# Designs tried in a protein design chat: VH-VL binders against Laminin subunit gamma-3 (Lamc3). Part 2

Target 1, 177 residues: Laminin subunit gamma-3 (Lamc3), of Mus musculus (Mouse) (q9r0b6r508to684)
Amino acid sequence: HIRSDFRHGAGGWQIRSMGVSKRPLQWSQSGLLLGLRGGEELSAPKKFLGDQRLSYGQPVILTLQVPPGGSPPPIQLRLEGAGLALSLRPSSLPSPQDTRQPRRVQLQFLLQETSEEAESPLPTFHFQRLLSNLTALSIWTSGQGPGHSGQVLLCEVQLTSAWPQRELAPPASWVET

## First folded at step 1 (VH-VL)

Design c02 (framework fv_concizumab)
Fold by ESMFold2-Fast, scan of step 1:
Structure c02 (fold): chain C 177 residues (1-177), chain A 125 residues (1-125), chain B 112 residues (1-112)
Amino acid sequence: as target 1 above (177 residues)
Amino acid sequence: EVQLVESGGGLVKPGGSLRLSCAASGFTFSSYAMSWVRQTPEKRLEWVATISSGGSYTYFPDSVQGRFTISRDNAKNSLYLQMNSLRAEDTAVYYCARDLDFWSGYYEYYGMDVWGQGTTVTVSS
Amino acid sequence: DIVMTQTPLSLSVTPGQPASISCKSSQSLLESDGKTYLNWYLQKPGQSPQLLIYEVSNRFSGVPDRFSGSGSGTDFTLKISRVEAEDVGVYYCMQGIHLPYTFGGGTKVEIK
């Protein structure tokens, strides 16, 4: 599996905005502060990109630390590749609790072309084409206001694959077959 | 020396509005959650509002939800409580207090450790 | 909401004698981290409340060792081993771990 656990910093993740220079990420030992402004996305480093067809039907798992008594914000995952784009909503959301202790929660995003979670469904062939050359994987919030979305920490991102991490890039023998 | 100084209390009629201020000094204001707690004429303590260190999260009991708004200006080390649609039962001494922020990493107590002097709000016709 | 019930309403204590205050919560205050976040506050006449004890039994900075807290689950006790004139005031138990924060009704301690 491909993972960012943010133990030693931002790990190549960057805040991007369509019309503005990137802002520095705020990091703590527990994760990245996910305070996105309207039009901003948190963009994955290159290890999450390229040929990700082995992740078809598998989850992208985000581990968040949410404020006491709160729910995870409305987070979406945006995928771009081969000139195509698709936004996914999480498959399920955990329930809030009345405790003031920070909670770690997981959001799962199934990498598939259609379902209740998909914002703009694609035919299977086009989605496989998108995954064959993933050029962007980004996190954003759909509940955009004029300011920051809040104080939620992103603690881990995992891209699930059926194959060992060392085999994500094709070796010479794969191109021969 | 950590200090909190409240101001803005006074006499208002039912249905009126009032804004309380709290000036903080002697600590890194932006690192702490802040709370308002009131004390009724009967000497009961009632929590009124809490705001996270960065201002993004606010919390209220049902008794004031929708009527009161808490806000802060970290550049000015100031905390505010906007009180609308005031009722006779809102009559109290209002204290601002320093609270633990859930991102601070200091969770020895969940509650206020430093309190201001209080400002009196009286709602009467 | 968690209801905090204090007894007694008031205490009159001869100087040097002990005092004991009870606090009961309507549900267990034991948290998932294994800790119990019950606070005791003292409000001296004409002053703001001050934190006396946190996490059931820990004295806050500068609090004399004649004060001790104990308890578990829903039943908590604050003890003063030898009451002094400076200990007069109203004592409140409090939980701020669950929303909404809730306080006990207070116990007034007076010296005879």
Scores: ipSAE 0.011, ipTM 0.549, lowest interface PAE 8.9, mean pLDDT 81

Design c03 (framework fv_concizumab)
Fold by ESMFold2-Fast, scan of step 1:
Structure c03 (fold): chain C 177 residues (1-177), chain A 121 residues (1-121), chain B 112 residues (1-112)
Amino acid sequence: as target 1 above (177 residues)
Amino acid sequence: EVQLVESGGGLVKPGGSLRLSCAASGFTFSDYYMSWVRQTPEKRLEWVATISSSGSTIYFPDSVQGRFTISRDNAKNSLYLQMNSLRAEDTAVYYCARDEGDYYYYGMDVWGQGTTVTVSS
Amino acid sequence: DIVMTQTPLSLSVTPGQPASISCKSSQSLLYSDGKTYLNWYLQKPGQSPQLLIYEVSNRFSGVPDRFSGSGSGTDFTLKISRVEAEDVGVYYCMQSIQLPWTFGGGTKVEIK
């Protein structure tokens, strides 16, 4: 698996707007302050990029620290590769939790055809081509933003891969969605 | 050296069933998507089914959905097509085909010799 | 479903003469990645179909340079610059942009 746990810094993650690095991240040993504004995205370091076909059908897992009274923000995952781009939403919403305590929340994004955002649909065979040469993996929000006064922290990002010696990623997908 | 050999075709009555097999050799079978394509007596080519390298993802056209099942056994380098509730319009030569595994290639690049299915009373 | 229409249904060619086959799709085969998903196959008498050309104009491994593909959008052409005896067979175009994957009706090429 490929992980960023932010124990020693931002780990190469950057805030970007239209591909340009904008402003420094706020980091602590507890995580990155997820304070994105309109047009901004949090972009992954090189270790998450390249041939990620072994991650097809596997989750990208984000772990958030949410303060008392706060809510997990509406987060989307943006992928770019092979001249293509798409946005994915979480595969499921977090279970209801006691909001009077600080809490950890996990969001999972399945890297498969049924997870595509409707405004930029991709056929599965093109999605797998995108994964074969991933050039960007970014976190963004669809309106509310994680930069609210609740101080939501991004504590971990994991890109899950199939176990070595298991199924290899298929050369092409035949489903168009 | 890459070969696909189909078997299991024959004469069957309407409503009957047949199971087709495809034996693969000369390549790493578990790395490839596999498909079945049929050719009608009128020489039209029709895509019938596709299965992913692991067997987890399967696709069919509406004309065979619910009647046909595709499966594979990677340990045996074998592909299968189970055909149920056969109709006269299913009469065709059935080809086993593989997808090219190279990132830059698209579509079926290697085809078997075909096996004939005749649905007739 | 995308409908693929080929013309002519058949053609007879003297060896060494050129041949041209047309393929038209009911929808554009250009995808947002800038690529056009159109393939050509040849079925020689008594044999299985074999891939000749993928992505409109790319010759598959081992395919002679006398074969060339061209076109864009909905109109595509396969050309054989000098037809040889081994080129006899039925040629099929195929779209791979959208399921179900569909083939043209075929064009039979014969030697006079």
Scores: ipSAE 0.000, ipTM 0.452, lowest interface PAE 19.1, mean pLDDT 79

Design c04 (framework fv_concizumab)
Fold by ESMFold2-Fast, scan of step 1:
Parts: structure tokens; C-alpha cells; sequence
Structure c04 (fold): chain C 177 residues (1-177), chain A 121 residues (1-121), chain B 112 residues (1-112)
């Protein structure tokens, strides 16, 4: 699987504007400040792109840190590849939580072409083509500006593979002959 | 079997330059961050540099920032460390090391045998 | 920079007896992603360092279960339940929570 945990910076993530004034990405060791303006999207680095067919039917998981009194913004995931585009809504909604304390919230986006979760559902064949050469993976919010996000931080993004993570071989010094 | 083989070490005078190379095999080189870590004569381990799998991001401690450059050639499975303005304090065994996490920075799992750099006049 | 402090500096152990090494960091190693990036390495005489434990308590592939790591925040421990001759060497803790990566000063483990 592929992930960004933002420990050492923005990790190649960038804000892309579509006719809105450009602004810098706000990073801290706790994560990226998720305050997107209308027409902005947070675009994934190249490690999330390319042939991602092994992720078909698997989740993209976003971990957010929400301050007391805050709530998760309405986030959507946009995929582009092979000349196609698809926007996905979370496959499960966060459970209601006590807002008196800071909390972690996970949003899961299943990489599927389903009509309930996709804004423009694709035939399976076309979705497989999109995943075979993913050219963009982006996070955006429907109608929410930076003033509405407060101090919500994006702490982790994980793109899950259907295959188990490669087992690490022991060092040669631990292997006989 | 993952293997890392360093070369390029030697004796150099203060203010001189040296380029280290690391030949990698046995894994998908471009998928892993690579690092250089040195061990002083006193046996202290000091991290020197890290480069992302794509080569797009590089990181250094203040002690070598501006003097050392890390680079990689993914087509040749090779990692490099260009060391300029060398000082006596740079005398060490330099190890090439592979990060254990795919496309992320978890710390090193596999280390090469090391190449010795001695800065002395 | 995060400073890593190891104690003791050296340890002489009778074969079959337990050993314990402490590692303390100048600030918390807990990252906002919920993980603590504290690794332990062993350097056997004449060899390169090898990974023993990653993320505080997870044994790397091939590492015997007599090795265990524990701790949280700024205070970490590596334990060897029954020291064997092959365990001699210098043990280093290392944090990867933030750049620059930093190492402890090392603990030399010798057999009596």
C-alpha cells in the first residue's frame, strides 16, 4: 500500500486552484491544514499515481484530526486517468462523537464505480482503464471554504492494495548460508 | 536478496571533495527512500542525507547542509553522495541504507558494508 | 533536533541472563498519525548495523522473540530475555519521527 503521514513535510501534496487566488499549503508536524477554497483541490504526489488496479475495491483512507467543537468537512475524492474522471463520496460516514475533546476521524473511499458513491458512475471496464493509468488523485470539499474548516488537519492518506504488503526479507547476516 | 554496495571512499585533504556511490540490487529501487549514515571513529552513528524514491525530495542535517548533495539514478539503481568542503569531522565510515517502508520514511532496514572516508593532511 | 540518550553505555552479561537497555528522547516521539517511530539496531563486531525492532515494539523479520521493545512518549526500553553469544555488539536506538533522524550513543553488550 501507499501512504502519506506528513511527518517530514507536505510529502509532495499541492493545492491546485481553478481560477481562485493561489495560496500556500499550510503544514505542521501534526499534518496539513485542510482549508480548501471554492475551486481548490489538494493533489496527491506521484507515488499515488500510475497503475493502481490492485487497489480496485479497496479503500482510500483519510485520517483527520478535528478540534473540540469542530466537525469533518464534506470531503470528496477525485480520480482522473485514461481521459476519464470520477468523484467519490465517503463509503461510510463518521460515527457521532463527543465534540468536547480533540478527536481522530477516518473517512473511507472505496475505489469502485458504484452509483451511490460516484457522482458520474462509470462502467466497470472504463473504471479499470482509469485505474490502469491514474493521472490525478485529489481531495476537495463541496462548497466549504477555509473559514469553515477551522483547524481540521489531514494526518494521513492511505491507498490500500488488495495484496498483502511485501514481506521484508531478513538481513543476510540472519540467514544461514 | 537485497544488496547495497558502496564505493568511492578514500583519503582526502581538508577542503577537498569526494563522491560516494552505492549500487543497489534485489528490490524495486525507485519505490524506496535511500539514506547515507556515517559512523565516526568513536562509533557514533550520524544520519547524513535522505532522498525520496523519485529523487524529488532531499533532506540533510545542519552539519552538512550546503556542503553535501544526495542524488540517485533510478535507471541504474545507483545512489550518490557528493561531499564538498570536507572537514576533519567528516572522517567516518559511510553507509548506504534503504528505508524499509514503500514510498515513505520509516527508518532503514538494509545497510551496505560501508566505505571509509578519511579527511587528513 | 531530538536528542537520544542511551543507558547504560556498556553492559556485561552472563549467558542466559536478561539484559535491559534504556533510550530517552528530548521530546515525544509520538507523531500526529498515532505512530511512534522508534527503531533499535544491533551492530555486531565487524558488521553493518541491522534492524531489530521498528515502531517501538515490532520485531523485524528473522529477529528472535527473546528481543522485545516497549515504551511511549520519551521513554523506551529494549529487553533481551536470555542473552546469547550471538547477541554481542553495540545496540542503538534511533528516531524517525522527524528529520533529522537521530541516534542514541550506543550500548555495548558483552558476554562475561
Amino acid sequence: as target 1 above (177 residues)
Amino acid sequence: EVQLVESGGGLVKPGGSLRLSCAASGFTFSSYAMSWVRQTPEKRLEWVATISGSGGSTYFPDSVQGRFTISRDNAKNSLYLQMNSLRAEDTAVYYCAKDWGDYEYYGMDVWGQGTTVTVSS
Amino acid sequence: DIVMTQTPLSLSVTPGQPASISCKSSQSLLHSDGKTYLNWYLQKPGQSPQLLIYEVSNRFSGVPDRFSGSGSGTDFTLKISRVEAEDVGVYYCMQATQFPYTFGGGTKVEIK
Scores: ipSAE 0.000, ipTM 0.495, lowest interface PAE 14.8, mean pLDDT 81

Design c05 (framework fv_concizumab)
Fold by ESMFold2-Fast, scan of step 1:
Structure c05 (fold): chain C 177 residues (1-177), chain A 124 residues (1-124), chain B 112 residues (1-112)
Amino acid sequence: as target 1 above (177 residues)
Amino acid sequence: EVQLVESGGGLVKPGGSLRLSCAASGFTFSDYAMSWVRQTPEKRLEWVATISYSGGSTYFPDSVQGRFTISRDNAKNSLYLQMNSLRAEDTAVYYCARDSYDILTGYDYYMDVWGQGTTVTVSS
Amino acid sequence: DIVMTQTPLSLSVTPGQPASISCKSSQSLLESDGKTYLNWYLQKPGQSPQLLIYEVSNRFSGVPDRFSGSGSGTDFTLKISRVEAEDVGVYYCMQSIQLPYTFGGGTKVEIK
C-alpha cells in the first residue's frame, strides 16, 4: 500500500487552484489542516500517481481528525489520467457523533468507474486507461461554506493495492467485475 | 509467534514521570495501530491511548490528555507511553495491545493481541 | 462517554451448565457502515485480557464454538453453552464505536 502520514511534514502534498496556483499548507504533527477555499484542491505527490491498475476496485482511505461534535466536510476524490477525469464520493460515511473529544474517522473511496452522484458510469475500459497512467489524485470539497471545515485535520491517506493480499473475508460492498 | 512485551513500570511519586516501552515481534508492526489499556487495582479496564499505524495520529481520553504521550518507532518494532505529572489514580497495570486490521478501514477498532502488562504504582 | 453496564457482577457455574452475561450501552453501537462495534474479552486468572468475540457475534480465531455473542443496538449477551474449567475468569464487554473506548465493569465466572 502507498501511504502519507504527515508525521514529518506535508509529504509532497500541495494546495492548488485552477491546477497551477499554489498556497502554503497548514501543517502540524497531527496532520494537515483541511481548510480548502473555493476552487482549491489538495493534490497528491507522485508516489500516488502512475500505473495504479492494481488498485482497481480497492479503496483510497482518508483518516481525518474531527473536532468534538463535528462531522467531515463533503469530500470528493478527483482522479485524472489519459485525458480523462472522474470524481468519486465516499463509499460509506461515519455516523455523526456528539462527543467532547476529537474523533478519528475514515472515509473510503472505491477506485471504480461509478459513484453515487454520477449521472452515468464511466465505461470500464476508459477507467482502466485512466488508472494505467494517473496524472493527478486530488481531494476537494463540494458545497463547503465559510467555517465549515476549519479544524478538520487530514491525518493519513492510503492508496490500497491488490498486493500484498491477506486472507480476509472481502466486504460485500467491494464491486470488482 | 505474535508477541508484545511491556517494560518500564515501577514505583513513582506523585508528579513524577515514567516511560513505558512495548516490544513487538512476530508480525509486521507498521501495519497496525497500537493502544495502551490500563487495569486499575479495582480491576476496571480503561483505554489510555491509541496511535495510528504510521504514527501520524494519536488519541487520548480526557483523564490523561496533556500528561501522556504515545509514540512508536516502526524501525525498532517498539511502542512507547511517556507519562508525566503522574497521579495516584494512574496506579494500574499497563497493557500494550494491537488493534485489528481491516483492509477497507485499516483497522477494525478492537484489540486482538495483548502484552503481559507492566505495573505502575504512584504513591508517596 | 458511552457507559457500559454488565450484569451479573459474578456467577458460579457447575461444569457443563450454560452461562449468560449481559452488557448494556448508554447509546446505540450501530454505525452507518452496518457494523455494531461491541467486543468481548476474557481475562483468565493471572493472565492478560484476550479477545473472544468481535462485532457482536464473530468468534476470534481459536475461540471454541461454545462461546456465542448476540444482541443489537444497546443490549448484548455473551453465552457459554457448556462451561468448562478453562473458562474461569473475568469477562468484559467493550465498545469501539467512538472515543474514548469504554469497557464494562466485568463479570467474574467461577466453577461451583
Scores: ipSAE 0.000, ipTM 0.460, lowest interface PAE 18.2, mean pLDDT 79

Design c06 (framework fv_concizumab)
Fold by ESMFold2-Fast, scan of step 1:
Structure c06 (fold): chain C 177 residues (1-177), chain A 122 residues (1-122), chain B 112 residues (1-112)
Amino acid sequence: as target 1 above (177 residues)
Amino acid sequence: EVQLVESGGGLVKPGGSLRLSCAASGFTFSSYWMSWVRQTPEKRLEWVATISSSGSYTYFPDSVQGRFTISRDNAKNSLYLQMNSLRAEDTAVYYCARDQYSSGWDYGMDVWGQGTTVTVSS
Amino acid sequence: DIVMTQTPLSLSVTPGQPASISCKSSQSLLYSDGKTYLNWYLQKPGQSPQLLIYEVSNRFSGVPDRFSGSGSGTDFTLKISRVEAEDVGVYYCMQGIHLPLTFGGGTKVEIK
């Protein structure tokens, strides 16, 4: 698996903004401050890019730390490759909690073109082309959630890869000869 | 020796304002969340406000939300509670309390000051 | 809001006899980290509240062995194995995790 844990810095992640200079990232030992303005996105370093076809159907997992009483903002994952783009919503959202302790929550983004969470889904062939040469993987928000987005920390990003399996003989009692 | 000393209490009329202070000594003030807790004349304890170790996060119950502000000055080892639009129901002894350590819960509110009395009366 | 209910309201104890105080929360205090953030405080006459027990069953530094806490979920108990004169005061339970933070109504302990 490919992972950024931000233990020693921003790890090559950058804020990109169309038509405006990049803003500096705010980093701490606890994570990267996820404070994005309209039109900004947080872009992954090259280790998340390139041929990612082995990640098809696998999750991208974001681990966030939200302040006590807060909720994660409406985060989307944007993929670009081969001249194509796709935005994904989390496949599940954690239940909000009103607690005094900072909360760690995980958002999973399933890398599938037919997902219910996909915005403007692509035909399978086009999505495979996108994954064959991923040129951008970015985090952005379509608006502020019930929590304060400027105080949310990004603690980890994991891109899951699956190895292809050899065909196995089906069980004798289940499949016809 | 860990010590918290409150000041600033007094008699004030309904609708008035008052600012409480808490001076901390004997520990690394900047490493702890801090809270204010009040005790009513009926001896009920009510949490009033909490501030994170950095001062970036503040929390209040609905009963004081929008009327009270909590702040801190880590360089001066001081905690403050600004109380506006005071009501008779805000009459209480106000305690400053050391809360959670910045890396997580050790004991919660483990050290309390002696309290400062606030009386809201016409 | 989580409501913390203490029983009894008051109790009178003969010196050397045990005492038991109950605290019930309106919903579970078990947090996602597996911990339960339930504290017990004693307020002696004319003094500020002092921490006795934290995280349900842990005695705070300097607290005598005769004090013990137990419970889980929504039901918690503070026990004093042998009540002494210096134990007179009002005992409060407190949940320190869910906003707003809430205290029990208190249990007054007196010597007969």
Scores: ipSAE 0.006, ipTM 0.532, lowest interface PAE 10.1, mean pLDDT 82

Design c07 (framework fv_concizumab)
Fold by ESMFold2-Fast, scan of step 1:
Structure c07 (fold): chain C 177 residues (1-177), chain A 123 residues (1-123), chain B 112 residues (1-112)
Amino acid sequence: as target 1 above (177 residues)
Amino acid sequence: EVQLVESGGGLVKPGGSLRLSCAASGFTFSNYAMSWVRQTPEKRLEWVATISDSGGSTYFPDSVQGRFTISRDNAKNSLYLQMNSLRAEDTAVYYCAKDYDYVWGSYEGMDVWGQGTTVTVSS
Amino acid sequence: DIVMTQTPLSLSVTPGQPASISCKSSQSLLHSDGKTYLNWYLQKPGQSPQLLIYEVSNRFSGVPDRFSGSGSGTDFTLKISRVEAEDVGVYYCMQSIQYPYTFGGGTKVEIK
């Protein structure tokens, strides 16, 4: 699995607008402040890019910290690769919760071409081509203003892969010949 | 209430290996990052490793990078430190400590430490 | 790496008198989130380190109000208004703004 947990900093994530790098991210050990303005998107570093076909049918998981009285903004995941682009909606929305306290929320984006998971579904062949050479993976919000994403922190991003799994790879001392 | 109990320390020769364990109780272990901190015979405190709440991310200083591995088993409320290629300068009391709160997104410092387990590396 | 420098190395205080410990960092501990990641720990003889103060000036749960932390940027101070017998031990400052976490060299506080 490929992860960013932001304990060391922004980890190469950038705010971009119209393909151009914009303002600096606000970072803490709690995560990145997800305060995106109109036309802005949060773009993943190179470790999330390239051949990601092993992630087909697997989720991208975003972990958010939501402030008291707040709610997660409408978040979309944008994928670009092989001259193609696709925006995905979360496979499920978090249940309404007591907003009196800060809370941790996970959003899952299933990497599939189905209409339930994509705003502009692609034929399977084209989606596989996109994943074979992923050139951008970005977080996008459709809401604006402080009530939407201004105080929400992005705590972790995981790109899930099918077999093989890097986290479960045995260390060299335990590898069998 | 909140308790951390280390075990696994001992005497090893240079180049040897040792695995430390830390048993956690009294808090929701899976909500927190966990860390190892060692104290040298000269009483200097040195951070050794941190692991994220899920175990998906690990962090080390250059002095132990590639030699030490941190892992956790959230089902067993247990934290581990695998120490390989041990050197004389790794001699210390090793503490496990409760670190960052992922649920509330807060870091107040390592607020709860275990009693420590002694590791001695000598010939 | 951020270097943490503590002064003095040791301090001998008569009971009821004040004590002051200085901690200096090689770079600012103020984060872009507005927080300053400077903590103080006390290690009593034969015991594990225990958290006294976090984020410069916030007393941890159960810590008496005779302990106070202050400072900003790179210069920090821990004050004990009236030192008592149970305050004997080694005090350490610590930064957690970035990895590696680093500690000061310690200040030993004794009574007599």
Scores: ipSAE 0.000, ipTM 0.476, lowest interface PAE 16.9, mean pLDDT 80

Design c08 (framework fv_concizumab)
Fold by ESMFold2-Fast, scan of step 1:
Structure c08 (fold): chain C 177 residues (1-177), chain A 125 residues (1-125), chain B 112 residues (1-112)
Amino acid sequence: as target 1 above (177 residues)
Amino acid sequence: EVQLVESGGGLVKPGGSLRLSCAASGFTFSSYAMSWVRQTPEKRLEWVATISGSGGSTYFPDSVQGRFTISRDNAKNSLYLQMNSLRAEDTAVYYCARGDYGSGSYWEYYGMDVWGQGTTVTVSS
Amino acid sequence: DIVMTQTPLSLSVTPGQPASISCKSSQSLLDSDGKTYLNWYLQKPGQSPQLLIYEVSNRFSGVPDRFSGSGSGTDFTLKISRVEAEDVGVYYCMQGIHLPYTFGGGTKVEIK
């Protein structure tokens, strides 16, 4: 698995706007403040990028810390690679919680080609092409303006990988019966 | 060994329907996108449909969109093509193929690397 | 749709002689990621198509080294350095850069 737990810093995550890093992250030992403004996204470091095909069909898991009276903002995961892009919504929604208490919330994003947030879903080849050379993995919120996401902290990001199964070799076409 | 076996072909009248099946064995079926490719009497190859490994994503060319449906049952290692409103130009040998253009296992393979033997569909009055 | 044009329609070769097949696309097959999505398939008489070459020039597993693919942009070539009896069949190119995936019309290779 690939993980960021933010215990010792921002771990290479950056706020980017229009592809350029423009604003410092606010970090504490509790996590990164998820205070994104319009057009901003939180971009993953290199360890989440590259050939991630072993993560196909596996979840990306975000752990958030939500203060009393707060709510997590709508979050999307954006993937870019091989000139393709796809945005994913969480595959599961948190159960109703007592908002009088601080709480931890986990969001899971399945890395699959079907997404209600995409203009059109990608064929499997195109999505595997995207995952074979992942150039960006970013967290985006639909919140507008400074501080509109409240004091929600991103505490952990995990990219899950499956162990490869040994596949049988294709039949030899050149051997005569 | 890796094998795909098609069935369900036959003679149908224009406007009729037919359901093709493909039985897969020798590999982890749910890990692969699957495709149907047809070969016309003139020997032209035409891609007909692709379905993702999970079954959640399907694609067709405009020529069959709305008339054909691709589906799969991963518990039974089976792929299906439901063909409705059949036309004379749908007459072809229909092949089941593992993958789509470039999908393979996570290892190294690009392309539809395993094909079934085909099943013949004839649309005629 | 991308149109794939193969030439010649057929060719007859003396055993041991070379053969060359052309495939031309109506649009560039080069993707923004720097890869070119062009595959070659062979259909032997009475058999299903089989993958021969992927991404222009990579031989699929078990394919003899007498087969080679080359080309870029819109012009591609499949060469057989020394045609053998088992190479008889119809060769098809296929593009995968855009949906719908499309095949060339095929080139039939026969022994004289």
Scores: ipSAE 0.077, ipTM 0.658, lowest interface PAE 6.3, mean pLDDT 83

Design c09 (framework fv_concizumab)
Fold by ESMFold2-Fast, scan of step 1:
Structure c09 (fold): chain C 177 residues (1-177), chain A 121 residues (1-121), chain B 112 residues (1-112)
Amino acid sequence: as target 1 above (177 residues)
Amino acid sequence: EVQLVESGGGLVKPGGSLRLSCAASGFTFSDYYMSWVRQTPEKRLEWVATISSSGSYTYFPDSVQGRFTISRDNAKNSLYLQMNSLRAEDTAVYYCARDEYSYGSYYMDVWGQGTTVTVSS
Amino acid sequence: DIVMTQTPLSLSVTPGQPASISCKSSQSLLHSDGKTYLNWYLQKPGQSPQLLIYEVSNRFSGVPDRFSGSGSGTDFTLKISRVEAEDVGVYYCMQSIQLPYTFGGGTKVEIK
């Protein structure tokens, strides 16, 4: 699978507005600060792009770190390729958690031709064309949720390929929570 | 005693609007996701909306996306469904339901009595 | 969307005899967290749906032990070991692994 864990930097992710680079990302070893303004999107580096047909029907998984009393903003995933575009909402609800402590939340986006946000689904043929030459994969938010969002961090993005069990073991010194 | 009480249903013409309300009592409303589920005249159950405990996430099926909005007021223990551009196929009994009762579980365990929405000319 | 198919459409049972309802999903309901998100609801005449079983086999609080759920992947069964008059109603299976939540068409259980 293809992954950004942000342990060593922003990994080529960029804030863009209308497809052009906008402003610098704020990075720490804990992740990217997920502070998007109206019209902005967080765009994936080239390793997530190109021919991604092997990820059809597989999830894109986002891991967020939410501060105490905070709530994650509504997040959508935007895909562009072969002159087509599709926006996806999370395919599963976030697991309920104690909001009094900092917590990690995972959002899964199933890579398929339908979306709860879309008025009409893309035909399977067109979606396969989109995945055959993915030119953009972006994270968009429709605004801040109620309460104190604080510093919501994007800790990991995973584009799952068929047969995730095939992945190599991590280096002996590498540790992830 | 855990209770959900719906109101706001009625008869409306195609293209019209209605706002449904659900009053919650007997539990900490702000801890739960809440959903709306409708039952058609043919007795088919259809999920129509879900809102997160904080109100930050809202979810809809394609059939109502852009026409319905779900909201909540945690201070008032109230859930709402704003229905616009109503169609004959929206005719149903609308139930509010408590969602995600247990950590790491997804199910609707408490349902209201329902409120009837009829869309006809 | 995941399609949920229930059989039979209706079932007439002699009191005290067993009943069995089948539910099939168009896709596996096993999540990467190891849980299978299939639930069963009962709607008694004139009442709202009530939760009977969650995550395949877990009886909700207050549900009699004559009700049991089983299955895995795409094939699920609800069994009533001995049907009583109070068990009359329409039974629905429901998947909650992904949105949209979808329900089976229902199985009406009646007493002979």
Scores: ipSAE 0.000, ipTM 0.452, lowest interface PAE 19.4, mean pLDDT 80

